# Ledger of designs, part 4: VH-VL binders against q96cp6r367to538

Target 1, 172 residues: q96cp6r367to538
Amino acid sequence: SGRLLINSVFHVGAERLQQMLFSDSPFLQGFLQQCKFTDVTLSPWSGDSKCHQRRVLTYTIPISNPLGPKSASVVETQTLFRRGPQAGGCVVDSEVLTQGIPYQDYFYTAHRYCILGLARNKARLRVSSEIRYRKQPWSLVKSLIEKNSWSGIEDYFHHLERELAKAEKLSL

## First folded at step 1 (VH-VL)

Design n7 (framework fv_narsoplimab)
Fold by ESMFold2-Fast, scan of step 1:
Structure n7 (fold): chain C 172 residues (1-172), chain A 120 residues (1-120), chain B 106 residues (1-106)
Amino acid sequence: as target 1 above (172 residues)
Amino acid sequence: QVTLKESGPVLVKPTETLTLTCTVSGFSLSNAYMGVSWIRQPPGKALEWLAHIFSNDEKSYRTSLKSRLTISKDTSKNQVVLTMTNMDPVDTATYYCARIGDYLFEFDYWGQGTLVTVSS
Amino acid sequence: QPVLTQPPSLSVSPGQTASITCSGEELGDKYAYWYQQKPGQSPVLVMYQDSKRPSGIPERFSGSNSGNTATLTISGTQAMDEADYYCQAWDSSTYVFGGGTKLTVL
């Protein structure tokens, strides 16, 4: 069910890594442009505590589908957890709902990002992902969903890991 | 109020398996970024870290003891369990469970400790 | 196994400054943490991330980490500060404790 996609140490402090990934940072803007995401809208982080915040992202992704639409609309909800207001790291849970793809009503994808501060200029990023089912698909439909979804998820996070590695070298 | 409490004390015979349970209160093991470690201290000696588990089920073990250690959690019971195989008299120690703190990799709350004696 | 080296003992007179050192290669790029342990009691966190005090720890406690050596400093040492002190760091996938320093205040 779940897969570990990133489990790497970067020579960037936890607060900076969080800012790069979860604010409207130049890093995030550039990365999404490289992924060819368009119509990107980020809501501000909001919540009733500093340790539990939520935001919504909307964007359009390209789809390589010869029999379907060339793009799909995404609504991504991110929930940020910190154990304390000054915690040296965070956990972000992301739920990604895609509209305009086959079997869209059956599933969504979920990602968990864990940022752990290891040292002043070092943090560990762990990312795991799951495909979650709203309706139980029969086996052929499930195989199709999983083949296409995992391909996209793995490409996205491998690309992210490579871009973070490039960015850390510039920060040093 | 945050509390952690180890099971025991325990008398274990050489070659037997040790099982210790840590019951936590005042926080949930399902909360994001929560973690618990097991740490031991032989009589008159230094603290020695054994294993940790985080709420996302990420685990790590002391390298020299990795083949003997298993850490798990039961979120519904708010318990963390440590299992250690093939016990030896040198494993006699006070065993602590401790919460990994808000700034990660520090231990901000400790249990009272439980004495594990390995003797025939 | 990585090793954090502490002096086994240190004696100071009341009101004097105690400096407890902790040395290891991992401290060159990793945070140090410090614990106080009194006889028959569980350890208590007294310093985290090199130089930060937890709530409730007196301001006479301070910390630093330079090169491969972290230092816990207790200014105006009091009888109540007599205890074993342990440093701790993270090394790759493992938490590492120092051997401990017994601080005597006489």
Scores: ipSAE 0.000, ipTM 0.481, lowest interface PAE 16.1, mean pLDDT 85

Design n8 (framework fv_narsoplimab)
Fold by ESMFold2-Fast, scan of step 1:
Structure n8 (fold): chain C 172 residues (1-172), chain A 123 residues (1-123), chain B 106 residues (1-106)
Amino acid sequence: as target 1 above (172 residues)
Amino acid sequence: QVTLKESGPVLVKPTETLTLTCTVSGFSLSNARMGVSWIRQPPGKALEWLAHIFSNDEKSYRTSLKSRLTISKDTSKNQVVLTMTNMDPVDTATYYCARITYEYDWGTYFDYWGQGTLVTVSS
Amino acid sequence: QPVLTQPPSLSVSPGQTASITCSGEKLGDKYAYWYQQKPGQSPVLVMYQDSKRPSGIPERFSGSNSGNTATLTISGTQAMDEADYYCQAWDSSTVVFGGGTKLTVL
């Protein structure tokens, strides 16, 4: 099942908020560095139209849970949708595949980012996340996946929300 | 009191199948945070991990021996069984079973070991 | 196939510091565990998650793990510490042991 992690208005226009989150922006670079993500590689956006684009990110994350490895490799695929080329908002679907952890073949994480322009210099960001299963885990395995995954997801997006609020104040 | 006890033949002929049983006490094999591993040690040599099984029947095997190894559990008898086919003199070793404990704060480790059982492979 | 390499033997005088190393590619990216085995006995866990001591293990035992090398350090080494020491790591769902180090206290 899914959880709503961010649902906030920022005093930043929708297109700028999109650039901050979904380009190779100074904001994104700084945020990922604060999260201690390493070996970060971002592909360029590509697709047949400006309203449907895809990119792939690869990076290494630290693991806070005490099982086995201290870090893991991640492949994140992002798909961007717009209603039109000049729409003041977008939806980005993210699929996060983690390798080098126990039970990696059982699950992956999905995020949906929704940016809605409210005014020239105001936008709402809504982020929801979901754990998706490729194989049906038994109760212990499912419990471990859910505990570790939700802890990491919630920490990531709470940190993101705080950093966006700081960047908003600096833009004033 | 947590105890693990290995049992099985002490002498095996080449090409025969070895069956070892680990009987556990002081915890249940249905306990979600517990598993059992088999580890062997040839005389005077290093520890070599063979296989493990968790309460949910998840299993793992040493890659080089995977085709020869089968691990199973019988929760009603509180036993874990390891079967190893086509025994060879190089398989002569002390065979241990050990408990695997998963704990959120401590990680995954072998906390209790059986006394070990020496299996000699000879014609 | 991941491999953990330990020196086969190490000799120290009583009261001196023993440093037992365990080397493996990117081992610092995994947790290291250490087991002590005395002749005719089963192994005993002496260090878990790189640097944490189980209950009953003296404060003389400490650990570290960075880059490619994990180290078990025994300060003020005593005759009772004479044993074989094995490092261990998890590689996903499988277990890897080092070749072992025979610690002699002379």
Scores: ipSAE 0.000, ipTM 0.470, lowest interface PAE 17.6, mean pLDDT 86

Design n9 (framework fv_narsoplimab)
Fold by ESMFold2-Fast, scan of step 1:
Structure n9 (fold): chain C 172 residues (1-172), chain A 123 residues (1-123), chain B 106 residues (1-106)
Amino acid sequence: as target 1 above (172 residues)
Amino acid sequence: QVTLKESGPVLVKPTETLTLTCTVSGFSLSNAYMGVSWIRQPPGKALEWLAHIFSNDEKSYRTSLKSRLTISKDTSKNQVVLTMTNMDPVDTATYYCARIEYDYVWGSYFDYWGQGTLVTVSS
Amino acid sequence: QPVLTQPPSLSVSPGQTASITCSGEKLGDKYAYWYQQKPGQSPVLVMYQDSKRPSGIPERFSGSNSGNTATLTISGTQAMDEADYYCQAWDSSTVVFGGGTKLTVL
């Protein structure tokens, strides 16, 4: 029950696109502010090689829920894979755990980002997402989880794609 | 103030169709985090869940009675309707409508119940 | 099809602890809910998600759920606690109620 959310070519090199998305870049800082994420912390990347690294992000997200809390706390773990230290692309796996929502122990969301370098200033970004279940919710609760989670995921990545396109035009 | 109120009481003859209406106030049936169930209780016996409707019109039914039950809602009238066909004296019971809350802290439970309505099936 | 089994009755003296059980296959893998019903009245939620109390329910009410058995515990039982108690769980897309326990406080 995965979904492809971004599969686009940008006139930005793979290394710069990776820096924009996966460092403490001005682009990422501005994007998260537009999403109204608060209390954002990013750990440094760490690992036993430059081709296999991990970091943790924590932040608070707003929730459009008339009957629950207006915000929730998120812990996002990102694992970065590269073919080599000089590779023109990477894969980042992201696992997003949310606290302060019903059935939080039942599910989490996962994203895979794939950056493929096509030329010195041209790269493809592919993003796919899925909702993963640790425990079986009953069908109406599962429908609620999926409806709300996919709405949030799709809004996030469509907004990201638009902001990347704007940044690309400014770089032309 | 949240209230739910069942129509009736009603007297139904064997083989006839029962129609009950639950009128709600204090919340919207279009609210994505709310749903309404019908539950019955024969005199001196246990609670029996019958049917559920969510704000998106997703529906579920007690398996043993599914062929006899229909649940629907009219958001503009603040009403949830239960229809049950081919009534039998064994279906005599107090029928309740109850709200289920699906919020981001408290999960899914019946937080508000109607007063109940007596349905008697007799010739 | 799934069945939740409760003892039909339980009797305690005022001030004693009442423990009402609800048994079902792998019930501990599900959330249990408890409702109190007094004669001529609609049920009232007294415990949700195994062990959480709604606003207005006294601290003497507690709950647990593990293995095949969920338990509603009322410490220092009072006359006002006399009622029928029903457990409830979700089974896929349906709701299942236990048979009910009549709690008598004498």
Scores: ipSAE 0.000, ipTM 0.476, lowest interface PAE 14.8, mean pLDDT 85

Design r6 (framework fv_rocatinlimab)
Fold by ESMFold2-Fast, scan of step 1:
Structure r6 (fold): chain C 172 residues (1-172), chain A 120 residues (1-120), chain B 107 residues (1-107)
Amino acid sequence: as target 1 above (172 residues)
Amino acid sequence: QITLKESGPTLVKPKQTLTLTCTFSGFSLSTYGVGVGWIRQPPGKALEWLAVIYWDDDKLYSPSLKSRLTITKDTSKNQVVLTMTNMDPVDTATYYCAHTDYFGSGFDYWGQGTLVTVSS
Amino acid sequence: EIVLTQSPGTLSLSPGERATLSCRASQSVSSDYLAWYQQKPGQAPRLLIYGASSRATGIPDRFSGSGSGTDFTLTISRLEPEDFAVYYCQQYGSSLTFGGGTKVEIK
């Protein structure tokens, strides 16, 4: 279930795209700074296999809607999968738990990033997202959660897609 | 050779639930990047996408129909099942299942389609 | 949601002629991911083009696709008798969308 947010080809190889998005890269640092995320910490990737790795990110996000706190704390768990050590591309699953917002105990968001290498300096990025419920809210509350969550998710990934396109042009 | 075939009832009463099964061969839904989608076509009208399920159990639904649709897979049986609730005469259509690739841009192999008529 | 508008609705031509079919999106697609399908009466659709310009396996080179952003074109350079059919475009992004179709019929 969910929504497709990005489905684009970039003139950047799969390995470089993975490094841009999933390491402590200059690209990621600049992007998070533009999003005004603060208190950012990235754990190292770890796991028993290079094809199955996990890391945790923690950070503070600003909240635009003024009827709540001005900021919220996020814990994001990322799991990386590859078909093999030499596979062209990867899948990253992200689970995002936000603390300090209304109805925080009801839901969390999940993102799936898929990178497929198409050529030496060309890769496809597909990102899909969904809202997952731990407790089933009433219809109106569910509508409010989904309205606000999708707005934030769509803004984030549209911004990411724009920044990737800019980085691509600088490389061409 | 990739083949898909739809099965299920050809006649459904209003308000009932439709369950369609897609049985396929020539590929595995455990293969990296593979997906199976459902598309329908009312008589004389355009194609309409309903849902897709991928190798990793990721699912996407048409936003306008999401509350009525459930897609599941059984990789050991080479089957994908679509359930659509609260059927209406306007849902009368030929229903297709089709193979796709997560990173691919289209549906490259299609079943023959099954006509489902919703009538009292 | 992105709406795809195909024009003309019907194209009447003779074998050997060139067909040009248009597909216009209500919003720019995030990539050139647009597909074209051919459908004959009583048959399932057949994928012709994906990624706006890439021919699917087994598709003759008389079929070509072009375009980006909001404007896409399918061209059949020299119509064969078996090419008289309905053609649909489809876009990718948030929720897949099909166009209304263009019928290519014999004059």
Scores: ipSAE 0.007, ipTM 0.495, lowest interface PAE 10.9, mean pLDDT 85

Design r9 (framework fv_rocatinlimab)
Fold by ESMFold2-Fast, scan of step 1:
Structure r9 (fold): chain C 172 residues (1-172), chain A 119 residues (1-119), chain B 107 residues (1-107)
Amino acid sequence: as target 1 above (172 residues)
Amino acid sequence: QITLKESGPTLVKPKQTLTLTCTFSGFSLSTSGVGVGWIRQPPGKALEWLAVIYWDDDKLYSPSLKSRLTITKDTSKNQVVLTMTNMDPVDTATYYCAHEGLYWDFDYWGQGTLVTVSS
Amino acid sequence: EIVLTQSPGTLSLSPGERATLSCRASQSVSSYYLAWYQQKPGQAPRLLIYGASSRATGIPDRFSGSGSGTDFTLTISRLEPEDFAVYYCQQYGSYLTFGGGTKVEIK
């Protein structure tokens, strides 16, 4: 049910990598603009402990549809978990609900980001994703959901990995 | 809510491999942030941490024992397994498994299982 | 690997007295990663304090933790008969280690 999208080492410390991806950072703002995301809002992180924080992102994404709507609205809920201080790092679980696409009531997408510190200025980023179903779709509908969703997810994380690699080279 | 129980042999001969299983309930090792660790205590001695495994299959071992230890999980069975090679009488101890809480503490423990190493 | 040294090894006191237990780390540990446990004979350890100073659920307020850097303290303000046990500190700042323990015994 899930796919591994990123499993790479970057010459950026775990704390800095977390800041780049999960704060209102220049990196994140630039990346989202490159993706042509608009109307972006980020709630502050909040939770009962530093180890268990939650935030909500809302934004508009472009849709490639010559005969219909050109955009869709997204609500993304991120939950941050810190495991231990060993090597540094965190896990972020993301649930992405998209409105304005076919069969929107059947599914949502989930991503897990795992940051593990390997050295002071070196960290591993692993990202895995899955499609989660609220309603079991028929085979043809499921095939359409899977094809379109995985295409979008793979494009997004491939683009993210490339931008992180560019940022890494500029910082070195 | 959360319970853990250790199982495995109570008597091991020198040079043999020890395999212990921790079976738990009240939580899932698929939940982000969750871990299960193994800690031992020789009779009358202090607690010694051995290993921990996390929901994402990440693993940490005591540096002094790393070459002898393997920790694995079966998330669907709610089990964590510890394997320790080349057992020695000095490894005689009560072995505990425990749930790692959100603050990197062990908030729930199994009852422990005494493993005696002798010929 | 961080080594935790607990002192004294044994503390002999009477009910009603104050117990002060020391835990010293070989290098600085964030208070966020320090915990204290109580262990009675034949029983598994019980979490008392996490994050150096936060009481675990169900722990009486006579137990308190304090400290930062390399020096941490567990205080039992007024010993009850049930408090005579062995106490361990634990850090998770670099790998995971326990102290050698302090036995609190009846005088």
Scores: ipSAE 0.006, ipTM 0.495, lowest interface PAE 10.9, mean pLDDT 86

Design s1 (framework fv_sipavibart)
Fold by ESMFold2-Fast, scan of step 1:
Structure s1 (fold): chain C 172 residues (1-172), chain A 120 residues (1-120), chain B 109 residues (1-109)
Amino acid sequence: as target 1 above (172 residues)
Amino acid sequence: EVQLVESGGGLVQPGRSLRLSCAASGFTFDDYAIHWVRLAPGKGLEWVSSISWNSGSIGYADSVKGRFTISRDNAKNSLYLQMNSLRAEDTALYYCAKDLWFGEYGMDVWGQGTTVTVSS
Amino acid sequence: QSVVTQPPSASGSLGQSVTISCTGTSSDVGGYNYVSWYQQHPGKAPKLMIFEVSKRPSGVPDRFSGSKSGNTASLTVSGLQAEDEADYYCSSYAGSNVVFGGGTKLTVL
């Protein structure tokens, strides 16, 4: 099932917001560091057109489970869509594959980011997420996957929204 | 069936308060931004206020700032507009309207409205 | 707040085309592609006809079309029918706010 996690207006233009979130920006570097992600690598954006690009991110995330490993490795594939090269915004689809967690073979998470320009220095960011299943888990296993995954997803995007709000006021 | 139903309108004296409600059904209420839009006699549609899915982003028209408060209760699928210090120019039919989902702007579902008359 | 201007009235004969304009500034209509058009019949709630400048919701016939050039958006109604007689409003997002045009009364002659 899917959930809307961010649907907010920021006093940052669409192009700058896109650069903050989807380039190797100081904002992104600082945010990932605050999340305590390590071993971060970003491939270059590539594709046949400027309106359809793809890249791969790899990184290590910390896990606070006392009965499990301290960390897990992540491969995140991002696909960027624009209506045109001068469109006031973009859509980015993200697929997140995590290894080193229980039931990793059953699921992965997907996020959609939509940036829409509202004015020269204002844009709306919408982020929705869903859990996608490779195998149908039994109800108890599904409950565990859902609770743990949504907890992590909600924490991540609430933290992101907070950091974006902080960043926008510093641009004054 | 996707529906919005407004209630709480009525006749009220200037300077008094009134609370409007909007009940949502047929969709996942907490996935959508919702707006209050009014139609005053002899005038056009005027946007009053909006609230994001989690109440994290709220906007007001300049004409109502400091007097009106928008809120939502996602557990009850309900939207509210608390109207304080009412003025004659607040007389209007008040609609609630739902934004299109994720990445699309436009108000695709509207209620039938509730009438507010501010008169002595 | 931003001001968005529409002609107060427009008219056309059955089967003809009419275009209604919606003029704002670079901070609303001209800034980005978030123009919507609404149709309102007397005693009825508004109905979304066009969103994001030129997109149609399911159920809206293609004789309703939208476009934008600079700070002016336009709604074109082709093949006019008696049922098209209504008030038409444009709307645009202006930062965290929404702004409506003053409305256009369309008369089908």
Scores: ipSAE 0.005, ipTM 0.481, lowest interface PAE 13.3, mean pLDDT 85

Design s10 (framework fv_sipavibart)
Fold by ESMFold2-Fast, scan of step 1:
Structure s10 (fold): chain C 172 residues (1-172), chain A 124 residues (1-124), chain B 109 residues (1-109)
Amino acid sequence: as target 1 above (172 residues)
Amino acid sequence: EVQLVESGGGLVQPGRSLRLSCAASGFTFDDYAIHWVRLAPGKGLEWVSSISWNSGSIGYADSVKGRFTISRDNAKNSLYLQMNSLRAEDTALYYCAKDEYTYFDWGSYYMDVWGQGTTVTVSS
Amino acid sequence: QSVVTQPPSASGSLGQSVTISCTGTSSDVGGYNYVSWYQQHPGKAPKLMIFEVSKRPSGVPDRFSGSKSGNTASLTVSGLQAEDEADYYCSSYAGSNVVFGGGTKLTVL
């Protein structure tokens, strides 16, 4: 089922927040390095309009499990949506496919980022995540998938929220 | 008013094809996921297929996977269900139903607006 | 038929309460807080009565209420009226699809 991971106001405008999170920004580069992601590639945004664009990220993540694989490869597909001309902010939908972990063919994770402009130099970031199943796992397997996946997702977004708070303070 | 109107049902022989349509009015069709749900004689409701607001996410029930294709035309506020290789077990009243699920929020996959349905009878 | 089970029938007297159960597994009813209830009168389209386990759409009277414990969701109809006589279906998100219960025919005595 879905969980709300970030629902916070930052003293940075909606367009700047979008650039920090969804371009090849110094902020994003630094954040991924802190997460110890390696082999990072970002495709350029492409699409038929500025309101509907798509990109693909690939990277290797470290696995904190002494008896399992030490790393896994990720393909993340991001789709950017903007409503009509007066809708403030954007929505980015991410689908994250991880290879090299147990039960990888059963599931993938999805993240929804919603950026809402509140003022010229103020925006709200809302992030929700969901584990999506391609094949229904047995209850014990499902518990294992959910425990490990939510742990990783929550750590990632708590770290992101903390880094965004630091970045906003420096821009003041 | 918010409304969904199904059409295209009829009597069809096994193995043949039929295309259902659903016309939407009274709401921003482009913002919502839409479902096909059927009610077979002597049985209950069965979810058939769903399509997200931009066609980026599509699902099918195992019983129809590979035979049915859901699609939408947002410019025409219309939803379609192409039904191929029809079987007697596909005989049902087919409903078009709107979900409150959008890309802005994770929804509960609930269906708040339903059409009156279109009847499909697969018989020799 | 469906992986989610409901009693085929339920009955109650005018003014009394009735509860209809909806039992699934940890992969549907028990695994998610995405349970909905629909009312269907003969010859009519289904009507949403409850969503997200216990929430009511505008226009649905508060005598309809929903709850869930473990793998079983329940719809309670209090102060039964003649017009409550209908088929009731539960549904649940099931990871990659939506599943419906088999339906319960409610008779108001």
Scores: ipSAE 0.000, ipTM 0.494, lowest interface PAE 14.4, mean pLDDT 85

Design s2 (framework fv_sipavibart)
Fold by ESMFold2-Fast, scan of step 1:
Structure s2 (fold): chain C 172 residues (1-172), chain A 121 residues (1-121), chain B 109 residues (1-109)
Amino acid sequence: as target 1 above (172 residues)
Amino acid sequence: EVQLVESGGGLVQPGRSLRLSCAASGFTFDDYAIHWVRLAPGKGLEWVSSISWNSGSIGYADSVKGRFTISRDNAKNSLYLQMNSLRAEDTALYYCAKDYDFWSGYGMDVWGQGTTVTVSS
Amino acid sequence: QSVVTQPPSASGSLGQSVTISCTGTSSDVGGYNYVSWYQQHPGKAPKLMIFEVSKRPSGVPDRFSGSKSGNTASLTVSGLQAEDEADYYCSSYAGSNVVFGGGTKLTVL
């Protein structure tokens, strides 16, 4: 049920990569606009530990089905873990709940981002995802959920990996 | 098994009405858009109408707008096509067809055997 | 309404390859990635072979492939077999409606 979607080394430091992906960065803003996400809100990171922070994102995603809903609303909860406050990397767990789609009460998706610093200007990004079930779907329903969820997840992360590679090439 | 069965076709005079039915079994009917597609002798396939899972989105071919009405009864796993003001050019084999899935859009993977409508005087 | 054109006939020999075109406009085939292909044998209901330009439903052999360039979608049938002889229809979403091509009769020689 889980899949590795990104496992790549970027010539950018772990702190910069984390800022690109998990702050309100120009990179993230541009990427979400390219995905045509609208009504984007990001809560501040907060928590009772410097090494354990949480935030909530809400946004609207477009749906490309002519007879279905034209959009769906998403609530994404991100939890960030650090080994220490000066650690060169982090782990972010993301839970994505989508409303306004068929089978919405059966499942949600979960993503784990691992950033590992390899050198001062070099880091590895690993992203793995899984579909989590709230209700046990019958085989046909499960096949439809998995087919469409994995298609969307793979498209999103391949697009992200491509945009990160482009940003990496910038000398600034 | 996943199945669609059309009924209600027949011989009808121009200007009259006919109601087609499509009975679904073997899948969760209210999760899918369903379509009416017709095959006229020598003319090929022509899309007639579509209805989304909750009837919130409905479409019609220009040739039938204002005359035909698509509807569904999810409690009965049934689809209907009310055909008014019938014309000779409405003569065709009428198929009921299921969308592949709610997310794919207009790929029709399950078709009934069709019901024949002949409009003649 | 949008108009979508297919050749009325196509032919190929056993084991060879044939390509059928489906040409529309930027408001249908060229504007959306919702092109489907159907196979219809005499007296039978249509069978979905390709949807969303290039995707195959379960059970359709990979000898059938779909593609699109600009306003033209194509169905390619490789390794032709006798049972591939049938009528083939393309369809496309066209904003407020769905349009079918006129159909192509494929003859396997």
Scores: ipSAE 0.005, ipTM 0.551, lowest interface PAE 9.9, mean pLDDT 88

